# VHH binders against F-box/kelch-repeat protein At1g67480, part 10

Target 1, 376 residues: F-box/kelch-repeat protein At1g67480, of Arabidopsis thaliana (Mouse-ear cress) (q9cag8)
Amino acid sequence: MQAFALSGKKRIVNHGMCFSKGNLDLGSRLSENFMDDPLIPGLPDDVAKQCLALVPRARFPSMGSVCKKWRFVVQSKEFITVRRLAGMLEEWLYVLTMNAGGKDNRWEVMDCLGQKLSSLPPMPGPAKTGFKVVVVDGKLLVIAGCCMINGSLVASADVYQYDTCLNSWSRLADLEVARYDFACAEVNGHVYVVGGHGVDGESLSSAEVYDPETCTWTFIESLRRPRWGCFASAFNGKLYVMGGRSNFTIGNSKLLDVYNTQCGSWHGSKNGLTMVTAHVEVGKKLFCIDWKNHRKMSVFNAEDETWEVVALPLSGSSRAGFQFGKLSGKLLLFSSQEETGQCTLLYDPDASPGTQWKTSEIKLSGSCVCSVTITA

## First folded at step 1 (VHH)

Design v2 (framework vhh_vobarilizumab_d1)
Fold by ESMFold2-Fast, scan of step 1:
Order: sequence, then C-alpha cells, then structure tokens
Structure v2 (fold): chain B 376 residues (1-376), chain A 119 residues (1-119)
Amino acid sequence: as target 1 above (376 residues)
Amino acid sequence: EVQLVESGGGLVQPGGSLRLSCAASGSIFSINAMAWYRQAPGKGRELVAGISSGGSTSYADSVKGRFTISRDNAKNTLYLQMNSLRPEDTAVYYCAALRYDSWEFGDYWGQGTLVTVSS
C-alpha cells in the first residue's frame, strides 16, 4: 500500500488561478480581501466583467496593474468565456527563437496579421532541450525537458506557466516523473504528457494528466509500450500518440495509441507515423514533416484515420528543417535555412487547389525552436 | 510456435520477496525485448519492467529500486526479482515478448501468475 500522507494544507484554486504551493496562507487572505468590494463601483460584477472584456488584449497587463480584483479577473478562465461571448477574442502567435550562438532563447509575439508586438520576459530556470509547450485555459505551459549540469545530462520535472494577460511567469506543480522528448497535448482543458526519456535515459511508458482546476498531475493508464521522440495531437476528446522509438522495438514505431479521456482507456492501431521533425493540428487534420523527407507534409485525417501527402514548394536544401506555426486557420512554416533568405511559407488548407501556398512577410529574429497560438 | 509460461507467484507478507520466472519456447526469446506487465483488480494492464535483447532495462517508477528484471538467453528464461513487496503490488503478473511496433500483431503473452501481498 502507498503511504497515505495527509497534508493539512489545501491547494488554493480560485476562478482558474493556481498556486505552485498549496500551503500559502497569504493567498487565502488575498482572496478574502478581493471579495468585499464591487469590481466596478455602481455596476453588478457580471456587467463590470462584460465592460472589461471590451478592452483590447494588449492592455491586459496594464488592466491587471489597476488593482488585485482586476488582476484576478483578467487572468481567469471565465474572463476568456466573457470575451468570447463579446466577440473580443484575439489570436496571437508566440514563437520561441534561438540566435546563431545557441545561447539566447527568446519568445516573440505576433498578432493575427503576423505583425510583431513584443517579446516575453525571460523564461525562468536553466535553459532546457527536449521540453514541450502547450496552451491550456489561455496560459502557455513549458514542461520538463533536460539540461546539462556540470557536464551531465539531467532530466527535469519543472513546469512553468506564462500568463499572457499579466505578462508574467510562474511555476506550477512538477511532473511526477522527470522526462524529455515526450508527447504532449491539451484535450478538453487538461494537459497530457506521455512517454519520453526518464532520469536514466530509459524509454518511458508512463503518462500523466494536469488538471488546471486542482493544479495537480495524476498518472493515467500507461502506454502498452514505452516510447520516446513520440508526438501527440487531440481530436474529438481523444489523445492521439504517434511516432518515436523504444529500447523494446527493433525499428521506429508506427504504432498509433489513442487515449479516450472519458472512459480512461488506450486503444492501438498501426495507422500512425514514425519520427517527425514538426507537427501541427488544424481543424480535424494533423500536418507532419517526416524526419527523412522535408519536401512533403504527411497529413492525417482523424475522422477516418487516413493519410495524404502535400508537396512543399522548393525551400532550399534537402537538409533544411521546418517548424510550424498556426495563425488564423493557416499554417506557417519557418525554414531553418538562413543563407538563401528563405521567408516563412504560408499554407491555407481552405484555398482552392494549386493556390494554397504563399510566401509570408513574417521574419523571425532567429531560428524557430517551437511556437504556440494563444486566444484570449 | 511461441509459448510463454509464468511461475513463482503466490502469497507473501508485506516487506517480503518473490522471484517470478517466465519460460519461453520457440525462437523468440534471444532476439526480442521481454517485459513484465501486471493487472491489479479493477485496473488496466501496466508495464512493470522491460529488458531489451541487448540487456538494457526499464522500470515503472512505482517499482524502481525494488524490482530487478533479468534474462538468461541460454535457458530462454525471463526473471523478475521483487523485493520489499507492498499490498499495492498485488496483481496478476504477465510475461510478454515484444515484437516490432505492433501491439495488435506480434505480441506474445503468457497466461499470468497471481501475486498477493497481504498480512
């Protein structure tokens, strides 16, 4: 039997706010002080929230600095719902870039037209690789990975959250298992992490789910086979895990593991793809760049579990890699080939055949490591 | 023809030890990764420990430091040494030979051996 350690202190979760330590007495006192005053004098709080929802997103950090009650509202999950109902949601692209020296990593922000807005504050903690990024409830999560400490590779369980409304970083609960090169996706408001390499470089089969309301990671049913270098996508309340390799298999995995979040069970097939250099989900389709063929996209249709191929226009050498962005229902492809002056490619899946590809005016300050789209 | 037969399960007191064995027939053992899975009442089947054909090992976090997987290719036998057993280790333990990337095609399973950890 697991030792049942009862903590006498509760996690503080208020209107979508999470605290990394559930033992903060100050948070309880702050919550009591928030509740006594109206949000805007002379207005009911629901009407006041509707008024605040009409403010452009770029003003949210300033709005959050007005008072603790406004800060609390602006960072809440419920405020995203109020903004959606008001037709005020804004889609911004966040791109993590690395300079030619490989040391300076920076998050850049672009609006729905691809215009540069700003850069984020520096990410806390040591520089990591093999980490994953995901968006849940309008927050950017940077999860786990590995770093070099005194010449040794060390797997991390650290989780950091960027709040786009407050322009600030915070630390969330650590993963139960330190991991890197794992699969990660958000499904119906919960974040799933699956597989990867563990502390000893071993292939992992364990999987965990993060609940933003409880601010906790819990284990789910493990994969049938351990795998690393795998990737994940979410379709119709299900988690699709593909690719990767394991110390237990002779070749690269074509196994597709599908987790049903309602019944809590895994199902498998061989309709998956092997290792990819980049992937992105748009609508009901998953777009992948195969690690051996950088001139074609393999496209998965989740409705019938079929694959199709989309040819890429000439982008330079066969060794040029790509990273995806997603903006306004379109794909952005950030080429790693600097010497040719290759611009970002834009793919519109809804355009007529033969007209889907265009050159984008978006130019990054460095090579793209990863990107996310945040709607708030 | 491939057959996996587990043995060594039984009733043990908390803190005790058991050694499970899996005897493999046919030509699968020396070339395939081998694993131990378990299924507790009311739970799904989970990986406990795995070992590659070259001897590389992997363990579930709940058993790291307590369980040791090993193989004897000359005897076509897989072992799981279980130390410091806990009531939560109570499960049916299955031997598996893992092939290619297909859990639907090419996995060989034993019939399982029951391990009960109670006072």
Scores: ipSAE 0.000, ipTM 0.298, lowest interface PAE 13.2, mean pLDDT 78

Design v3 (framework vhh_vobarilizumab_d1)
Fold by ESMFold2-Fast, scan of step 1:
Structure v3 (fold): chain B 376 residues (1-376), chain A 120 residues (1-120)
Amino acid sequence: as target 1 above (376 residues)
Amino acid sequence: EVQLVESGGGLVQPGGSLRLSCAASGFTFSDYAMAWYRQAPGKGRELVAGIYSGGSTSYADSVKGRFTISRDNAKNTLYLQMNSLRPEDTAVYYCARGPYYDESLGFDYWGQGTLVTVSS
């Protein structure tokens, strides 16, 4: 009888916030203090929140340092809603860059005009590859991955969260299954992880979903076939998983696995892609660059499940590194080659035919590993 | 249990023809790429022909225009039609379920093989 073993860790949910065992007392004190005094003396809290919403986003860490009540406001989902209604939302681009030596990874932050703002504080934990990044509730999550230790790949279940309003990292609940080179996407406020390689390098069919309100991972129905090196996108409450390989395929499977979050079941088709080097969602479309063919971009339309091909203005080569960014409803294509250096192209899917590609003034300090856009 | 069972090998004169068959069981045959490999006496295994789940085919240069790979998904059977056979085609022929283009990853569910001898 009673609760399952807690493995020495406890999670407390306090207005959508998750606290480790070491922070249980702090969480309790924050809850008690919330009701004592008004946010701003002489103003109702709703009016005070409207006043705070008018502050530029760059000032949020300073606002959070004023008192615990303001810190709580700045971290809340409600505050994003108040800022939206005030017309104060700001879209920032977060890019993880690697220097020319491949040894120093750093998060760069840029505003909607491409101007550099800051760098994130160092992420806790060991450096990893094969991890995935996702944004949920205005927070950046860095999930799982692997380390090379003594010539062996060690799979991780670690999950870290960056809060852009506080400029700080925290650790969330670990995955139930350690994995790397898996598919990851956010669907309707929940984070899904699918497949990958496990602890023994085996191909995984298991899948898990994270609920930020409960701060827990739970298993969902597994894939019919294990796959790694796959990628995911989300459209209309559904999770689309494409690409990758298993120990039983040669990477030529165009299997598309679609998970319906309403009925909790997988459906398969042969209308997917094999392996890709880069992918990004914009609106109802998924933009992909094939792992072996870097001269063309394949575009999936989720409304009718059709594919089209868009030519790249760059000469694709086996030595070109490509990654996508997204800013103001447009694609950024980051390209890195040792001989030519770095360049950034802008693709506007809504521009007139023949005018969709333009040069961008954005220049990264290193090669792009991955990027996310956070609006707050 | 995954099984691949090859048949159709035999002795044939130069210029002759043979059709090899591979009966597959224990998996959804239509979802996998399939291949034929061969191993001649004293030599390593070589890829002869491959067929993807969608029906696209690939051949070794030494057999192009002479060999035809095909599949019958309703019967879970893979075929290799061999025409204009040469003495150098003498080998044990193996049915394989991918990955066959990346030999560094190893091969999955190879059959026992069927011997083809081209000699007068």
Scores: ipSAE 0.000, ipTM 0.119, lowest interface PAE 16.0, mean pLDDT 78

Design v4 (framework vhh_vobarilizumab_d1)
Fold by ESMFold2-Fast, scan of step 1:
Structure v4 (fold): chain B 376 residues (1-376), chain A 122 residues (1-122)
Amino acid sequence: as target 1 above (376 residues)
Amino acid sequence: EVQLVESGGGLVQPGGSLRLSCAASGRTFSSYAMAWYRQAPGKGRELVAGITYGGSTSYADSVKGRFTISRDNAKNTLYLQMNSLRPEDTAVYYCAAESYLGWSTPDEYDYWGQGTLVTVSS
């Protein structure tokens, strides 16, 4: 591998970016030049970054091709902060769609108005299921999952990162424990993975946290009970894990496991939700579609830890596949039904009661597997 | 669609053994978590045992140590080995399947067989 290879076996962190250890000498020399040379001749670097922040997001790959120093700027967490202060942040929706048979997956991109932009370059590695997707520091992470190898279902520990500014994929450090159907959420710039199924399909209680600054996974305190098919959300520096099956409890329970990132400990309660087919965080609320009753949406308010119920404006008796998206402070509900085909609904929490739901013009090219919103 | 067909039920004396089988056809068996449920006269359906594609198992407390769930992915078949049977095990036993590749949580089973009757009596 030449120059700055971001897919090497070992990683070195520089401004939230990971570099191959094999390119240390080249990286060190570039870092020295980065410190010495101005970003834009005649301007202090802080002023230069403010000028670069005014460039539309669609131009970032071109901006990153000007020189390595600009490339590192547009990849940095600091650049997102500079763009926020300049009022230049752009919100884009990334949707992973799947064709019939589950073999062809494609990432599609839409702007803040729902207008289709482009598709991402192909994701590395074999097609997987039971993986999780999360956004940290403006980067899209695709974590773990399982695939079929030689007639056997095999759990993966692979982690891939998509850099929206460079339009490129790279590989991050693997999980310590291969897993699928686990809970995953970002809390205060760190990524947490909890539970799931392991290499032999065993139920896991182990949990790990990823630090983008060190590019390493570290074990945290394990759950009291193994748990799979669960989901997670993050509020107030805490990780909330709900749903799924436990070896201690047959079938779903209202067990809520909460991890406090400050003291590093788990606490349990019975204020969780049992069966969930889809979930999404918008602001300080968690929106869930009940598995048994697809005509209800359960909403968790993290400020007072209470649940509310909102009716869904869907008809028919057949079961639907649901996935959420979020865009411009509004919730998107992607559905795929045998009778109606694919449709997208829009929920505006700020609209007057009775007018919150509308049909969206957003049309996906296939069934929605998952979606994320990336602001950069 | 997935089609599930149970077999192996019958009349057995207390303390006896039976092996139930469930043959799956239609969708890929390998993408499914599988379970055995039972329904006794006058009662609702209850989970007996569950198994993931990878072989991880879960059992109701009333059957732990007596029943063993297993699967043969090459034959698209689910099994329930029932030992030390008791009169209270009398029920219709149902095979159930949930897609790992679907949109649902693994604890909700989308497909059910027609059931096979197990009677434990003298």
Scores: ipSAE 0.000, ipTM 0.265, lowest interface PAE 11.9, mean pLDDT 78

Design v5 (framework vhh_vobarilizumab_d1)
Fold by ESMFold2-Fast, scan of step 1:
Structure v5 (fold): chain B 376 residues (1-376), chain A 119 residues (1-119)
Amino acid sequence: as target 1 above (376 residues)
Amino acid sequence: EVQLVESGGGLVQPGGSLRLSCAASGFTFDDYAMAWYRQAPGKGRELVAGISTGGSTSYADSVKGRFTISRDNAKNTLYLQMNSLRPEDTAVYYCAKEGLFGSYYFDYWGQGTLVTVSS
C-alpha cells in the first residue's frame, strides 16, 4: 500500500519563506508597516525592486535590516527573478569544512572568482551526520540526519534553512519520516527525499516532496525496494536515484530508480552505479567518483542515459576522501590526500582536450564535508 | 586523519579458523557503521559483513553461519571471526568505515590483510 498523505499543520507562506505555526508570532511584527509605505519614496514598487536588484549580493543583509518591507523583498523568489532579468545574479560557493580534529564544522563562502567571503552564522540544532544539503529558491536546506543520544543512534526529521539574502537560519517543517543516509535532490522548485535509514536503522522505501509554496512535506509513491546510502540527481523534470543497498545485502545494486515528477511514477533500470564516494551535477551530466576506481570519474549523460569515464590527474592512493564543488560551470575536486598541502583541482568540461584540468587557487580552512552553489 | 589497520590474516587449511582485527583511529568509532570487504585475485571487491552503530549485523550469503562480525567500542576495534574456511574465501580482507556526513559508503584505509585458504 502507497503511504497516504497525512493532514499536516497549516503553515503560512510569506512569498519565498515558510513558517511553522511556532514562528507565526514573529510574523505579527511585520503586519503594521509592510503595507504602509512605498519601497522607495517617489517610485512605484516595481521600479524600486529593479533599483534594489542592482545592489551587490554582499549588501543584502544590510538591505534587509533597513525596514520590514525591504526584508520581505530581499527574501522573495520574485527578487531572484528580477535580479536574473537585470543580469545581476551572483554565484557563490558554500563549503562545509571540518578541522583536522573532526570537531569544529564551519560553513565558508566564496565568490565566483574563488575569493573567500564571510563564514555563515552557526547552524541551530544538535550536530548530526547522515544529513543532506540542497538548494531551492536560493535557500540552503540542511535536512534530517542522525545523532547519538545516551549511547543510541537517533534519526532526525529536522529541516533547517539558511537564507543567503538575510544571512540567517530558520527551521522549516519536519519530514514526515525521520531519516538519514537518504537520497536528496531539487527538481523544478521542489525538494525530494528518498529512502535512507529510519528509526531503529531500518531500510526505507518511502519518499517525500517539499513544496516551498505550501511549506509542506507530502509522501510520493514509494520505491519498489528499500534503499539507503543512495544519492540523487535531477534532469529534465525527473529524479534519478542511484547507488546504495536495500539492507547490508551482498553485491552492489546497479539499480537506477527514476521518478517522473509530472506523472508521479517510478521506473527502474540496471544502468546505475553501485558505490559512489562523491557526486556533482554539471550541465546535463552527473560526475561521480566510484568507490572502486578513485583514479577516474564516471560521468552519466542524462540525455541518452550513457556512461563515460574521465581520467583524474592524480596517481593512486587507497584513501577515499574526494568531494566535489561547482563554480562558474566548472567542477572543483577537493582532495584530502595531503592534510598540510590540500590540493584543489579544477575541471572545465568545455575546455580543449588536454586542458580540462588545472590547479585551483581555492584553499579550504579544513576538510570538505560537502558543498553547494547558490545563485541569488 | 582516519586510520584503519587490519591484522590477523595468514595461511590456513580448509576447515580452519582465523580472527581478523581492525584497529581504528582518527574518528569517533561509535558513530559509524563498519564493514569487512574482500578482494580475491583478479576479481572485484565484495562486501563480506557489516555492523551498524547499534550492533545489528548482516552477512554475505556465502559466509553466513561461518563468519561473525563484532565491534569493541571501548577499544575502537572491529573483528571478523572466520570459521570453516573454504578455498573460495582466499582474498585480501579490508576493514571499512561508513562515509562521513551522509554518504553511506565504506572507505578502507591501509593495505588490508591477506587470507589464503589452501593445502
Scores: ipSAE 0.000, ipTM 0.187, lowest interface PAE 16.1, mean pLDDT 77

Design v6 (framework vhh_vobarilizumab_d1)
Fold by ESMFold2-Fast, scan of step 1:
Structure v6 (fold): chain B 376 residues (1-376), chain A 119 residues (1-119)
Amino acid sequence: as target 1 above (376 residues)
Amino acid sequence: EVQLVESGGGLVQPGGSLRLSCAASGSTFSSYAMAWYRQAPGKGRELVAGITSGGYTSYADSVKGRFTISRDNAKNTLYLQMNSLRPEDTAVYYCTAGYTPYWEDFSYWGQGTLVTVSS
């Protein structure tokens, strides 16, 4: 029963780990249990779903509490599709912030205009570092990482899902291999984890893919070399893995490892970056800030696999901490410096050259640890 | 901005123990990843142990299970507890600070402290 239990809520969530089984499977189950019950009395179910799709996103937790049938609708991939066709999709920014003492972390939510909404409920389980976050099917996944238990570092395989429609956490299947400081990205509805440090602190070459429809992790072909502290991005059905180290000596013979999800094979090239402070994917481009040259962004164009450099409009001599966000097709750069404090810059990749950077009015409650954008 | 000063090195017999300390000055100590590197006579500099700002640790295979890295952010001090010392551990040990435990990320280095393991 642990697989169906919600930590902190003390209730069993039937099919919690397998709720994201394909739409046909969910539709079949609804028909089986409620074949004679209409979703809304007096309306066909397809028309009822169209009516529910017109409700503002902030009301989804309330809608999900009406009955099990409405709960299944609100959580489904189909509902996102219906809302898209109705022009009702809402884009919200989720930011994990750390206070000045580095002790308290919280998830904060902002709408598409950068206005603050409610914080997320507390994540279940112990506090972790070296974890990764990813969005798949409108859900936030917080994957693995490590924690301190009685003075010992313990690598985790735990996977938690935040359901943006129900405003609640649940537990998914654990990774096959506990890991931290690994690469993670979503490719065509599947979540990939690659490399990192394992239970013995060893560098990992293993990789796994999560299928939300089967609710299972499966090993894929391993990297040719172990890799930790790396990051990943997804373009055109391929997973691009960059950065990090394979050993404790200077040098890295693998700059870019590319996994082709169609043929299931890795290819290596020297066309990546080895030292990256922050990264974000917007459209067909990957934006990176090198640790060595943190006054410029290196921008990868996945269509032609070329790099360009864009200057950052920052002044001062002190080093800045950087994290990215994305909102409304634009890039947010969260910056913190001793001299200037915290500020947010907005980059519009589609604006005319020389006019791409603006100051944003978005102000975080603390330093940005990471961010994700969720559309539902 | 960070300045580092190592201490605790010395002569010890094989199987013995030493505790190295690294005192840091600067307001950003808690934000940095810290590491211990060593350089033996006639060899290049190698990473011994690293610790991130969040407290998770990594070790070279040659010292795993024998050495423990730790930090005290209130005292701006990094430690390396070295147990079961071997002659091949003889080296100058350097404290370093950077954004990550990667070798190329370290911008601040101490002057080093000599550890000699001999019968």
Scores: ipSAE 0.000, ipTM 0.243, lowest interface PAE 16.4, mean pLDDT 78

Design v7 (framework vhh_vobarilizumab_d1)
Fold by ESMFold2-Fast, scan of step 1:
Structure v7 (fold): chain B 376 residues (1-376), chain A 121 residues (1-121)
Amino acid sequence: as target 1 above (376 residues)
Amino acid sequence: EVQLVESGGGLVQPGGSLRLSCAASGFTVSSNYMAWYRQAPGKGRELVAGIYSGGDTSYADSVKGRFTISRDNAKNTLYLQMNSLRPEDTAVYYCAAHYPGFEYSGTYDYWGQGTLVTVSS
């Protein structure tokens, strides 16, 4: 069982860096090549790291270009801890936008005030659909999906990582099973992928977990039934899988599949939602836009597994393009409607009833495909 | 409410032809990527043919040159013309659609209930 091999990893080199298998030797050697040099002359390395932690996040790519030792520090998850203790963490919003022609996808970055900072460098590999994005250890992962190659729809196992501190893409270990339209979420520092469609378009019940410290995917217990078009959220060390279809005949499922990461087992109930078009987790709540009613959000409370409904202040059909983001503990709703154009609404769950919705100054350059928030 | 309803399945002899229809309600066929999938007993579901909103088409290697996907925008209906049918084409055939704007994410599909095609003498 691969899940129990994690206790044997090298402690001296674990700084949140992951390489493709071909680059592991180079990465280890880079770590050794600067071990005898002080990080800042005249200072102990722990004090030097505290000094570097005071530098604004926008300067991290420049810091990484000074020397290999600074680059290694800036990439490490330990550096995120030092910045947290110094009160220097910065929350940035990353939005993948699509133009009207569907040919140009780009990642745009905004600060905590919604001001545009930059665009990411182009993602490597072919353009895909049915992929999932997730954040783990301050890194953005873009996982799997499918593309059209020579007239055939081809499922992918490719995994790419964007390092927010170095402004660079790298390739991680591939999934064990190529898949698209699967569920994906981060639980306690590990990334879970569940279900989807495979290489032959078959419905999948298999599931895998990624450990950033070992840079490996490992199978976990499969779902009781294949499932695709589903989504996942994480609460209290558990993975919640909702939506989608177990098969084409039965239709969209209210099945809620819950994986307990401590005991490694699936539990099922019928307390899920069908036909969800957009979802986001904020605190212990999951906010969903129901396909059938774009005038309402269905809100799941993970503590007691109850549902409530919140009205949307928007007009439009059930086919309006909606996507969620989150920033500073608040919900962002990105809307792309033919009549209204691009707009962004802000929902504050902690505001007084009736005052929770406000117009946001954030304006996207195109339709939102997906978004993530990364703190570093 | 989005619904896809397949029809046209049946029993045909090897070498015969059959046309499947998929009637769509609650969305517009011409604005969406749509596809035909099939599932034989004991096997996974496979993509048979797809048509993009712009009109470009794709086919599985096993059906290329024999099957043709098309749509009638006025009737809001998707078709699969199946020629030179073989026993291995025996399966339940499903119509599928991607939501407009979700063609790029693949995260939301609509599926019909399926129609059985049996190729036997």
Scores: ipSAE 0.000, ipTM 0.270, lowest interface PAE 12.2, mean pLDDT 78

Design v8 (framework vhh_vobarilizumab_d1)
Fold by ESMFold2-Fast, scan of step 1:
Structure v8 (fold): chain B 376 residues (1-376), chain A 124 residues (1-124)
Amino acid sequence: as target 1 above (376 residues)
Amino acid sequence: EVQLVESGGGLVQPGGSLRLSCAASGLTFSSYAMAWYRQAPGKGRELVAGISSGGSTSYADSVKGRFTISRDNAKNTLYLQMNSLRPEDTAVYYCARDFSGYYDTSEVGAFDYWGQGTLVTVSS
């Protein structure tokens, strides 16, 4: 019996930071410099970090360019904690838009007031669809998907990380199973991927979890039934998977699959929602727009597992395309209709009844593919 | 406005072949699951074949091994290759855009855009 090395993806973990084998040389040079010199001459490192934490977030790429020690500090999970304690955390909105040709996707960033700041550098790798985005430890992950390579559709296992503090992309450990049109959410600092389509286009029941501290993907218990085109949301240490289908002709109906991260097991119910075209979590609630009822939102309360309905304040009668954003504890609804064009609505769940909806000044340059909010 | 336009139908002898095309406009074609339905004279519409956004396919039992559904995302076009045609395959063939979720497996309205159809006649 002979076996080849199953994977060339070796990883390094260094004091809560993860990087691929390709980053070893940079990591070793940073470690050597860190041991001998203070961050700021005349100050203990803890006091120096407190001073650096007071700098506005927009200056972090410049701070990272001062020296390798400052770069290491700015990109660290510890620095987010120091900034939180200093009351200096800033929430920015990242929106991926596509042009009318569907070929040029661009990440745009806005501050907590919705003012445009910049565009991200281009994502590395080939253009993909069916990928998922998630935020963990203040970093944006773009996971998997499918692309056209040498004239054929190929499922990907690639994972890319955008460091919001350094304005740079890097590659993380690949998924164990290449997949697209899968469910993805972050639960208590770990990233879960569930289902989707695999390499041969087959429906998947497998699921994996990413630990940022070990830089590894690990299989978890599989779903009882495969599903693709599904989505996930996280509440109270649990992963909620809804929507999608087992195959093209057989849908998963209202099946809700719930993974308990503490006991490591799946539980099923029929209290889910199907035909969801857009979703977002705000507080302890999941806001969904389904295909049939494009003039209302279905709202799931994770505490008691009940559904309620909220009307949308839309003009016109044409079908609207929707995507959600989240900013300052409020929901953004990016809408596009033939009659009204593109508009952004703002929903405040804490506002008095009848005053929850407002028009936002945020205008997207193209169709919203997805959005995330990142606090750093 | 979303438009789906079918073509490629016609009269064919039993055992013959036809290739149907559906040209899509006004949508991001690569993001949607697509399907072919047919309606025989005096009967309701039935699902023939479906293809996901990623290219996974599914077929009605009556057409498995004879029909092949495919898509060209660069051309915004859906295809149905029909081989070994039988008189029972005589129908108007429709393409439709699918949403990937269902309240029910037989849910009418899960397809939100339909074409005008193309007639396939298989003579005995």
Scores: ipSAE 0.000, ipTM 0.324, lowest interface PAE 11.4, mean pLDDT 77

